# VH-VL binders against o46895, part 39

Target 1, 223 residues: o46895
Amino acid sequence: MGSNKIKNLVQYEIQDFVSLNKMDTKSHDSLNLNVSKKSRYLLHRVLTNQLINNRSGNACTKTRSEVEGGGKKPWKQKGTGNARAGSSNSPLWKGGGVTFGPKPRTFSNKTNKKERLLALTTALYLKSNNTKVINLDNLDFTNLKTRDLVIKCSNLIENYKKDQKILFVAEPTASGLWRYVKNISNVDLIYTTGLDLKKILQAHHIIFTCKALNDVKEVFNEQ
Key: E = the ipSAE of ESMFold2; O = the ipSAE of OpenDDE; V2 = 0.75 times the mean of E and O plus 0.25 times the DockQ between their complexes.

## First folded at step 18 (VH-VL; framework fv_izeltabart)

Design s5 (at its last fold request DockQ between E and O 0.31; V2 from the best seeds 0.00; counts 0 for: pae O 7.9 > 2)
Fold by ESMFold2, fold request of step 23:
Structure s5 (fold): chain C 223 residues (1-223), chain A 125 residues (1-125), chain B 111 residues (1-111)
Amino acid sequence: as target 1 above (223 residues)
Amino acid sequence: EVQLVESGGGLVKPGGSLRLSCAASGFTFDDYYMHWVRQAPGKGLEWVGEIYSSGSWTDYNEKFKSRFTISLDNSKNTLYLQMGSLRAEDTAVYYCARESFTLEFWGPGSYFDSWGQGTTVTVSS
Amino acid sequence: DIVMTQSPDSLAVSLGERATISCKASQSVDYSGSSYMNWYQQKPGQPPKLLIYDASNRATGIPARFSGSGSGTDFTLTISSLEPEDFATYYCQQSSDWPYTFGQGTKLEIK
C-alpha cells in the first residue's frame, strides 16, 4: 500500500506533567507520519490480523507445522513444505494444505512489517489532534497517588470527559508510571517497544512522554 | 436515539458563499466518519466529502474540493459544510450522514446508518 | 470513480408481486472478502433510508421481504411481495473506493 501514502509533519507542544500551569515557556517537538490515502482499508487489514493472532492458543495447524518444521520461531512462514515429508502426502513443498501457497517468506515478512508501520503512523495521525506530549522529569513517583494521576490527566486534556479512554505511550524505563496507570479503568499504557494498533485506535486521547516520542522517531524513520 | 439536524440552507446568488450546519444528538463523533451527501432536484445522490471525528482527516469528491470545506466542532457536536463560489448546479438538498462503526474490528466504514432531514440550498440570481 | 449503473430506471409493479432491481459496478467493489455495496430507499421529501449493507445484510428494522445478493460487480435487490409503503426510489451505493458513488436510482411505482 506504499503507493497511496502522504507524509505529514505533526507538531506537539511539550508540557511539564507536574506543573501543567506554567505557560510562559514552551517547547515543541514534531513527528513525521506517513498516512495511507486508503487508511481505513489498511487499518482494517492490520487490526484484523492482530485480533486473529491474539485469540486463545494463538496458533493453528498451519502455524504449528511451520514452527515445528524449522524448530525456531523465525520458521513460522508457511509454504516451505520442508516439514511435510512425502511419505503419505503430495509434494514436499505443500504447506498448510497448499504448495508454495503464500508469498516467499522474506517478501511476506517485509510487506507485513512495512504495512504494520504504515498502519501505526496512520493511526497516530488520525489521533493527532487529541495527542499530547509531556515531560516527566519532575515527577516524584514516591508521593504519587492514583487520584493525583486522574487529576493531572483532567487538567492536561482540554474538555476532558470521564468516560474517554487515555493511552500513555512511554519509554520502557518509565516503569514507575505503570504502577499507577494499572489501577485506572479508562487509562492504559504501552511502551515504545510494543506499540499496539488496537489500543491506539481505541484511545480518545494519547499522551507521549518526550523520551517515547524520540524513540518512535527512530522506529518510523526506517520507512 | 441518533439524530442529525441540518440547517443553514437558503437562497444564495451565484458566486456567493454559505455555511451549512449539522447538529448531532444521541451519540458523540468519537471514531466516526461524518459525511455530506447532496441531491439536486429530480436527481440522484452525490457524495460531497467526509471528515474524521478528530478533524485531522478530510476527503472530498474532486468536483467540490476547491470550493467546499468540511469541518466540525466536537464541543458543540456539530458538523459544518462551508461552500464558496456557488453555482446554479450546486442547487440541491444537502444531507449529513454518519458512517457505520463496528467495535473490535475497527476498520473501513461501509454504509450510512443515519441521515439528517436535509437542508435546501438554492443558487439563483 | 466507480460508476454504479442501476436497471431498470423505473419499474411499475402490482401489490403483492415481486420486484427485482439490479446494480452494476464498473469495477469490483469487493475488499478482504466483503462486498461494499449498500442499498437505500428514499421516499419523496425524505432522506434516504438504509435497507441492505455489505450486499446481503438487512439493516435493523428492515422487513424480511427485502433481500440483497451479488458480489464483485453485479448486485440485486429483491422485494418478494410488494406492500404499499415500498413504492419509492431505490439507490445502490459502493463504499469500496473514493469517491463513494451511488447508482442513478430506480423508481418503483404502483402499476
Scores: ipSAE 0.268, ipTM 0.646, lowest interface PAE 4.6, mean pLDDT 77
Fold by OpenDDE, look of step 18:
Structure s5 (fold): chain C 223 residues (1-223), chain A 125 residues (1-125), chain B 111 residues (1-111)
Amino acid sequence: as target 1 above (223 residues)
Amino acid sequence: EVQLVESGGGLVKPGGSLRLSCAASGFTFDDYYMHWVRQAPGKGLEWVGEIYSSGSWTDYNEKFKSRFTISLDNSKNTLYLQMGSLRAEDTAVYYCARESFTLEFWGPGSYFDSWGQGTTVTVSS
Amino acid sequence: DIVMTQSPDSLAVSLGERATISCKASQSVDYSGSSYMNWYQQKPGQPPKLLIYDASNRATGIPARFSGSGSGTDFTLTISSLEPEDFATYYCQQSSDWPYTFGQGTKLEIK
């Protein structure tokens, strides 16, 4: 991972979410993002690992010993004109057990922290042109309607299309936002404690809260 | 059908500038790395640079980084190569190419699956 | 930069005969068990055409007579039985590291 990292300073304009006016908040409007020239491989690996780790692994089939019934030989060994059979639970029979079928297992593939972070920073860099930062301080969640949120998003994002995916990245304490986001089909919400590479990559637009941006900044600067 | 059509080539004097275009049809740039590759007369292929994600990512051959700029216009589905401070050695056919990937767990392979017909740039006094 | 060196620069082969072109990389182009080597065919006045990707995979529409092999630093393109349309210039290309680099080309000529 050494010689192919590029450090980029990305500057964001902060907008008030209610008025959509630009705010002069110089202290929290930039993010240092490391980008790898080998981002293609890295992003793929980290994403694949994430997908692997998300597998439930709950597929389960019953073996012949686990299928209910059987025990009695279906017919005598000779003199019946039928093929030899030992149990009605044989995998050769309809309704029988499954040989070498799937059993519950855990899928895991470890990605090192540095690679994961580099992938995330790279992904955020790639989406930087489609990233907005908003201040929610003036937003009254009590009187907010889902429709209002959609309208605000449409005004915030240039060339907004209903079919495009919007990803909100918020601080964990922004619990009020979830109530409205959950009802919008093309909008998703993640928290800074759980940055999801897949969701970042799938998003057409990303909206950070100011606090979320700060959280991410702290994490990235510690590297 | 995927189609790439280069244009903008021509005769230019040393020190001059030229902008090449590559119009794409049959696909959108959003999910592809687009490349410029040039070929001097009677010579091999030389990678110039790439662009991805609506201009969010660009990378250049170090040889060209100071003089060439790659950009794209998504609304027109067109790729551009802005060349400056042109030299005689920049005389070549310039191709735009699309890069595709084979996504596998162990690593994606990549290759140029689509090429334009090329546009000729001649730098001469 | 990874330097790609093809051999020979030119090859004269008769119709129906086997042609073998070699490409050597200055460093390994392998990653996680895959070789990031591609082969292209170019005819005069035409752009390159993809033949082989990832060292040994034939591109869509490419005849079975074309095959690629190799790993690490040494790669080979083989045409089992030459057809008239196969006389062209062939290029190897690595996609393992930036900048992407091509071999100098091998011109396949009719003997």
Scores: ipSAE 0.022, ipTM 0.553, lowest interface PAE 6.7, mean pLDDT 85
ESMFold2, look of step 18: ipSAE 0.248; ipTM 0.619
ESMFold2 (binder alone), look of step 18: mean pLDDT 89; pTM 0.923
ESMFold2, fold request of step 23: ipSAE 0.257, 0.237; ipTM 0.632, 0.616
ESMFold2 (binder alone), fold request of step 23: mean pLDDT 89, 88, 89; pTM 0.916, 0.910, 0.919
OpenDDE, fold request of step 23: ipSAE 0.006, 0.006, 0.014; ipTM 0.523, 0.489, 0.525

Design s6 (at its last look DockQ between E and O 0.09; V2 from the best seeds 0.00; counts 0 for: pae O 7.3 > 2, placed apart)
Fold by ESMFold2, look of step 18:
Structure s6 (fold): chain C 223 residues (1-223), chain A 125 residues (1-125), chain B 111 residues (1-111)
Amino acid sequence: as target 1 above (223 residues)
Amino acid sequence: EVQLVESGGGLVKPGGSLRLSCAASGFTFDDYYMHWVRQAPGKGLEWVGEIYSSGSWTYYNEKFKSRFTISLDNSKNTLYLQMGSLRAEDTAVYYCARESFTLEMWGPGYYFDSWGQGTTVTVSS
Amino acid sequence: DIVMTQSPDSLAVSLGERATISCKASQSVDYSGSSYMNWYQQKPGQPPKLLIYDASNRATGIPARFSGSGSGTDFTLTISSLEPEDFATYYCQQSSDWPYTFGQGTKLEIK
């Protein structure tokens, strides 16, 4: 029997978000991230549980309405022209039909907290080459426009393409940033109190604040 | 229309170095694991290692770990195998392969659903 | 390393007949109710082609005459009625633990 985890040190260059691209003395910070040896299985299992929980949260009540939900589906198929119309398909994957009358949830979710944390650190490691850390201390939100934020992001990320998804990870006390982020279609925000595996994996680029990085160090030390 | 095309194979002397390329097309080079697999003449298949499409994760067959490096360039949708300190027993056809795992399918990976045609490396005096 | 041993090394069968190839792993390749065992077909001068994944699931476009079974350490590939295009070399492959490993191959020939 051996270890099912690999511990990795990841280093990040810290950039001042206001004064990007100055070539002065740079500072760094780091994370130790555990990566599962069974990463694909773990990520799949934890993602599936996250999506089931979002979809089936009221399964103990009467049937949930999916009629005319504006085209909303638990899965979306992108850009595959031949496959999008078939609700009579026989998919190969385990995501088949709906089970009627499931039992109420039990306390077994507490035993999966370690799995969820390992999935989060695994995902962050997989994205680490596209992760940056910024200092927001000098950002003046009173004079910031949404367009200015987009321009700052495009200058921060080398070879940035506008269809790429950016995820900010911020401390809960960063009240000014969400106001701008919510209005930008390719930019999203999560807080360190609510790390979200799906959003981390969907992001092309991840941007931590310095304070958020310190917060996640404490969260991940439980492993 | 998934295509993987290897190149960069050739004749090298023992102790030499060679860089193989694998150009990918027909799929989004995003959230995939890519692999190198080799086959010596008249022999079976041998796994070399893997890389996640961001480039941050690699894992190698221990046999090759000190001499081979896997990397990629997402802007060119191209996978690389840098081989150093080559030996006669490294003579083989080298294939790149795509693993089935993607976030859009949410299926478990760990099998190779697409392979390139291979590029031949010959290590001889 | 998990050693994969195929049997037989070569097999000669007539068209329309059944072929069975076995693969034995030195350790279990099961995890959480799934078997991480795959089968590939390779013709001369061509790359491998995926036939079966996770012991028993046919890959897209693979005819129903191909089937896989087994769990733990013992697996089989069955071709129920051989056709001319089925003469090739077949490899089992485990992806349960690093390094991923392949069997030595089984060459299937016309009798």
Scores: ipSAE 0.410, ipTM 0.689, lowest interface PAE 3.0, mean pLDDT 78
Fold by OpenDDE, look of step 18:
Formats: C-alpha cells, structure tokens, sequence
Structure s6 (fold): chain C 223 residues (1-223), chain A 125 residues (1-125), chain B 111 residues (1-111)
C-alpha cells in the first residue's frame, strides 16, 4: 500500500450555535485525516458501491407463464390465413408476457471497511474548508424555530446561498435537531453512526457538532 | 506572487549544526506541503523531507531522519530545516519548494510548482 | 525506494532540432489512471523549474515545444525544436511514493 499522507490535520474552531461566537475553549477541535493518493480512486469505488447497494431491484415483469390467460390456442393451426399461434400470452402479442424482462434481484457490492473509512476521510478532507463545528450545549430545542435555524446557518456559513446543500453531522443523541432540519429543503442531517459518503460529497457545507466530531475522531483513530 | 526565499546557509565544520529558513510570501502554509530538496555541487537533486499543517505532518528521507528536522512557523510564514551532525557530503544548495495541492476530487497534483533560489551550505574542516 | 533513471546523461543537439529524454522508474508511478511523474528544467545557478506535471501536462508558462509522454515506468520528455534557452539540465521526478526521488539529470548541450 503506497505511503499515506496525512494531508490534513484539520483544526476547527468551535462556535456556539446559539450566539455564533467562537468558543474560548478548544476541546477536541482537531481531526486527523489520513489521505492518500489512492484515496481518490477509492472514493469513486466506494461511492459507486454505495449507489449500487442503494438500488431497490424491484423491477418485475411477467413471463408468458405468469400472465393471466392463455391456455387455449387462439386459432387452429391451418386454414385460417393467420400466422401460427400457440397462446395469446406469447410475447409477440400485445398484453403477452415479456421475454427476459427484469426480475427482482438484489444489488450488492461489498466494500472493505478500511476502504470505506479511507473514502470518508478523503471526502471530509475535500470538504474541510467548508466545514464548521458547532457546540449545541446552549441550544434550547424547545424554543427554536426552523426559521431561526436557517438564519443561524446563514450566519455561520460564509457565502451562504439558499440553494446550497448543508449537511449536519450530529451524534445519535442529538435527536432534537432532526425536528428542525427535516423541514428545510437544502439542509440534511446524518448521524455519526451512519456517515453517508454520498451526502458528504454532495454537501456544499458541512456542520459538525462537537460530539459528532469526537465520534468521528474515535472511529478514525481506531484504524 | 508566490515567493520563497531561503536563508541561513554558510560554512560549518563537520559535526556542526545549522538552521535554514525559507520565508514564504504570496501564500500561507496551511494548505500546502512544503519540501526541502538539496543539490550537491555538480550533482542531481535529492529530496530531504516534507511538512504539512504547521508541523502536524512530517516525512523524511530516511537518510536524513536522524539528523534533520523540518518545522514551520505560521506566524512568520517561514519553513525551517534544522540540520545536525553535519558531514562533508551534506555540502549542497538547499531549496525549499511548495508542492501543489488540489482539493478537487479528480485532480492529481503532486508537483513542485514553486522553488526558492536556494541557500548554500558548505561543510568543511 | 523508486529509482529514477534518465537517459542519456548528456545530450548534444543542434538548435532547431528535436531532443528526447527518457526517464525510467524502477516501479510503476501510476495510480488510478494518473502518472505521478514530473519534469523540471534547471539552469546553472537557478532552482529547478517545473515543466511537465503528471507525465503530460505542461505547466503554466511553458512553451508548447515541451511535451511529456509515457505511463507506468517509462516516460519521455520531448522538445520539438530546441531554442537557445532550452540548453539546461532536465530532471524527472516521481511523486508516487516516499521518498520522492529524482532522476540523475540529463544535460542538454548545444551541438
């Protein structure tokens, strides 16, 4: 395996989500991202595999044997002036079965855990300049309005545009955040237990919670 | 304009130490790998090592790992090469170089796009 | 370590003529469809100057007469028509693996 460059120890400034002020106490605001040249290719592979795995595979057509009807020969074999036909369910007929049509199948492509992690690391590295870390400790979810969340995001993110995708990455216990995020079209939320490479790559801006950042750090350090 | 200016070279006795500096202007070190490359008189180029992210990452040529240390001072936007236990064979022009980086998913960019003029180190008794 | 070997060590070529320099790597410097091979020009008393990156991409400001080709272990720098300012030493360099390594250099001289 080619030498991996730790390309980015990304140090994040922690901002209080309520006041949007920089926090004086830096707690675990650095993330070591191990990025290698190989990671770029891997990123593509992992993404492709993710897309493949997300396929439903539920497309279904009926064969001639599965189509209702038929059984009786449409006409006698000779003397009719018509082409020979054995069944009205023949794929040659309108309403007949489909030959070699799609059948339900499972799309699966296994990805190595290490490869997946490297891809995630690479994706986060690529988005590092557009990543903010926020502290939610002072956030009262009971008094928060969706509009306020949008405003806060707009203030938090440099060069914010309404059409840009924002991805929140939170810890699983931050369930209160989902209530507000779900109503915002350009904002999505994922949890550290389910880091989605596609969503990370699609995001224009990423917002980590402090706890989420720590979770990710733990995962990456275990490698 | 990107500019790199090396300094600190000079005459030193064998076994001595020397610290080279590379002052950068026109960019910040935050997103770039910075490298030291040396060239002995009349010889080719030899890679010494690299540093990234204010010293968070360093990688050395094994040949130099025990004697040389690369560091950064972000406040001064200056790259350093601390050399110890210098030998006659360490006589060379020492260059600092910036390695191009891309944050693009599809764009490889691992090349030295900017070089300093070099500083000469002479190790002699 | 990846050893880079250039050929020839020296090349005498007339003005206006074509110059070709070869660089061979002891191991492939390709990955994911990219070749991590760079070419530099160095004139006496000056630092190296980037000519070609990623095997075939011409650096900004480099004349069209310079071209790079190759993949895997074999690479070539070509100067289609030599100009007076092209007489220098040329180095290939791999960035595929650590340590970064350079070829020994090819001195291009006027014939």
Amino acid sequence: as target 1 above (223 residues)
Amino acid sequence: EVQLVESGGGLVKPGGSLRLSCAASGFTFDDYYMHWVRQAPGKGLEWVGEIYSSGSWTYYNEKFKSRFTISLDNSKNTLYLQMGSLRAEDTAVYYCARESFTLEMWGPGYYFDSWGQGTTVTVSS
Amino acid sequence: DIVMTQSPDSLAVSLGERATISCKASQSVDYSGSSYMNWYQQKPGQPPKLLIYDASNRATGIPARFSGSGSGTDFTLTISSLEPEDFATYYCQQSSDWPYTFGQGTKLEIK
Scores: ipSAE 0.017, ipTM 0.534, lowest interface PAE 7.3, mean pLDDT 84
ESMFold2 (binder alone), look of step 18: mean pLDDT 89; pTM 0.930

## First folded at step 21 (VH-VL; framework fv_izeltabart)

Design u1 (at its last look DockQ between E and O 0.01; V2 from the best seeds 0.00; counts 0 for: pae O 5.3 > 2, placed apart)
Fold by ESMFold2, look of step 21:
Structure u1 (fold): chain C 223 residues (1-223), chain A 125 residues (1-125), chain B 111 residues (1-111)
Amino acid sequence: as target 1 above (223 residues)
Amino acid sequence: EVQLVESGGGLVKPGGSLRLSCAASGFTFDDYYMHWVRQAPGKGLEWVGEIYSSGSWTDYNQKFKSRFTISLDNSKNTLYLQMGSLRAEDTAVYYCARESFTWEFEGPGSYFDSWGQGTTVTVSS
Amino acid sequence: DIVMTQSPDSLAVSLGERATISCKASQSVDYSGSSYMNWYQQKPGQPPKLLIYDASNRATGIPARFSGSGSGTDFTLTISSLEPEDFATYYCQQSSDWPYTFGQGTKLEIK
């Protein structure tokens, strides 16, 4: 599938988050990112599915029973085969030519895992010039204030502007970071277990922890 | 009001170089694709290439890829076209254009909703 | 590259009459139920102006007399009742595949 994607090795300078004020760069790391040749189409399709699934998921969560979602009319069937043998009182069969419960668009909007992964790597590549990697190993959360986090971000990000969105990508064991990020309106956090295409695309700057970068290497290297 | 103003055009000799600028106002590069499109005298439009607002993605009409480089400077809200190894065939009006694009549901189609007035490049010995 | 062929190269039409411009792509420009064909108007000494995007959607501020139709490889721009300001050159453009390509243009003239 070389005609549909392009591999790109992206290198990052790793900076110690605590010692940003000293001019010292200790190491580099990299991601191998597959990038779709039709990135706009892929990203739009996957993002649209994410937005539709969020609305459909909320409805399904509140009314997971098909009885709850139906209009209580018998399911009208115009086809052939065993469809007539189904339950006549099922909410699925109460629609007058319109299905109740999950909409037909919801089924056609499924996104396979390979496609979602390609969208994530494509989005990360598009943001790669605005992506930094930091080492949190020396960070003492006991004495960290929200203002200190903002200052460190402003020193880390060249040409930082206060209205720019910053997205942290962290390993699940870094849950203490959320306590401070939640207090900053232009900063958000996702974990490597829940990479989110919408948040990546909306971010002006992305900050990986070293451990988060290592976490995603295994997933991205499977492409 | 969205405005794009090209500059830097002029007369150059074959084999020479020229850098075009496109100053943007009324919007900032913060989630757009920007494009260069040219039009030879009395001829149609020809797409030169594109750049995503971060600067990490560029793509070119293959006929220009080795000679032209697109870049941008977000601090100056300015798009650039560096042109090298110029030929007589490169004589044209060069337009910068903004793609109407969003990551939201509005579809992935690329159409150019704003154009600059163009800057003229003449390549002649 | 997807070649865009417009017909006719020039067209002379009287005020108040209908004008129809055809654009044919060398391969389909459809994707996921949408057709990625755009139309631009260009008057002498001016840059192009977007008229129609994605085959049939009028751009902001474009009069209702402009309409686009078609899918796959065959597309049409229609001006239902010509006004004096409509005499210009019209270009189709595909954004389905790189490089983006334009038709050669159709010059619409006063008969």
Scores: ipSAE 0.393, ipTM 0.679, lowest interface PAE 3.2, mean pLDDT 77
Fold by OpenDDE, look of step 21:
Structure u1 (fold): chain C 223 residues (1-223), chain A 125 residues (1-125), chain B 111 residues (1-111)
Amino acid sequence: as target 1 above (223 residues)
Amino acid sequence: EVQLVESGGGLVKPGGSLRLSCAASGFTFDDYYMHWVRQAPGKGLEWVGEIYSSGSWTDYNQKFKSRFTISLDNSKNTLYLQMGSLRAEDTAVYYCARESFTWEFEGPGSYFDSWGQGTTVTVSS
Amino acid sequence: DIVMTQSPDSLAVSLGERATISCKASQSVDYSGSSYMNWYQQKPGQPPKLLIYDASNRATGIPARFSGSGSGTDFTLTISSLEPEDFATYYCQQSSDWPYTFGQGTKLEIK
């Protein structure tokens, strides 16, 4: 059954790996997904790492040596009635430096590639019932309006609600699709080169292009 | 190049007043403590006072606090020493000097890195 | 006031010889690990020139033959090998406390 059936289908569902072991007449050409027994933990770890990596570490305060001014003792050591002070830039002074304040840093946390892939497959598995595959070759984009896309999505997804998040997964070459989805508030687009676990998990519905599905299959089914 | 040029010195009678000027070039006063230091003939150096931040801070040798006033005109980049109730003992060469700082791990040091050529004040009857 | 006392008042030394000048403060001029002691050179008819700052640091352009040492109340200026241009009056100065004060000066003369 190695026929490129995906290319000829307008839409179909992703099949999980577990279902393939059942005596089912289902198409063997679907994306096979592995599920971890420790799926929750894995998803949490990978998601957390992703969030950590997205943190901006640009907060910066000036220490006493970095604050402009100062350099001279503000007053006599004795006889002034004031507390002893070495510099006007002291952290004890208003306008002085900050001790142990934030400095630019990187929050980078690398995730194991295998774990990441397993998390992604698990996430897709969890969303498999709400995942559709569409053939973009059958779509006429020449006269496609954003509204039309929404209508198409509504027809593709059972019980579509405007407040539900839809995630499109497309191949990198599907550059035209971005133009149509960018203005839709509840629709996100990712490419197969950058599968985003967070977005997958947040999505109520996932729509793969046939090419995208093939790309993912090549990566996931070979493992 | 940093230059300091004092002027305004001359002969004055006891009890008189005199205003000295120090014109600075090559830098602005905004970030420096400026000082007056005087030297009596054949004698050592005596600190008169300092000013910083366009007059926001001044300090004087107690010996001169009641008679001398230091001021700064940022627009002219000029330091002033207003002297009143002059005495014979005030006869000296008056120098303006710039104080600079070095930062060390635990604190700063300071020194006079630039001096003017001085202006001579003679108080005589 | 911190009183600065130099010794000797005058020193006669031959060319090429080592000269040592002492400066004593009536109280410590150290603060936060730094010594607020400076040395100046003054020639007749000229303003003082900075030689050493913070006890031991040579100012820009000052020859290596000049060195400063000391901490607390005792400081020393050393000229390792005297050159003709080194004959002048030398002053120590503290900037640890107000008023800033100078030593009385040491006149270095050619022997």
Scores: ipSAE 0.022, ipTM 0.498, lowest interface PAE 5.3, mean pLDDT 82
ESMFold2 (binder alone), look of step 21: mean pLDDT 89; pTM 0.923

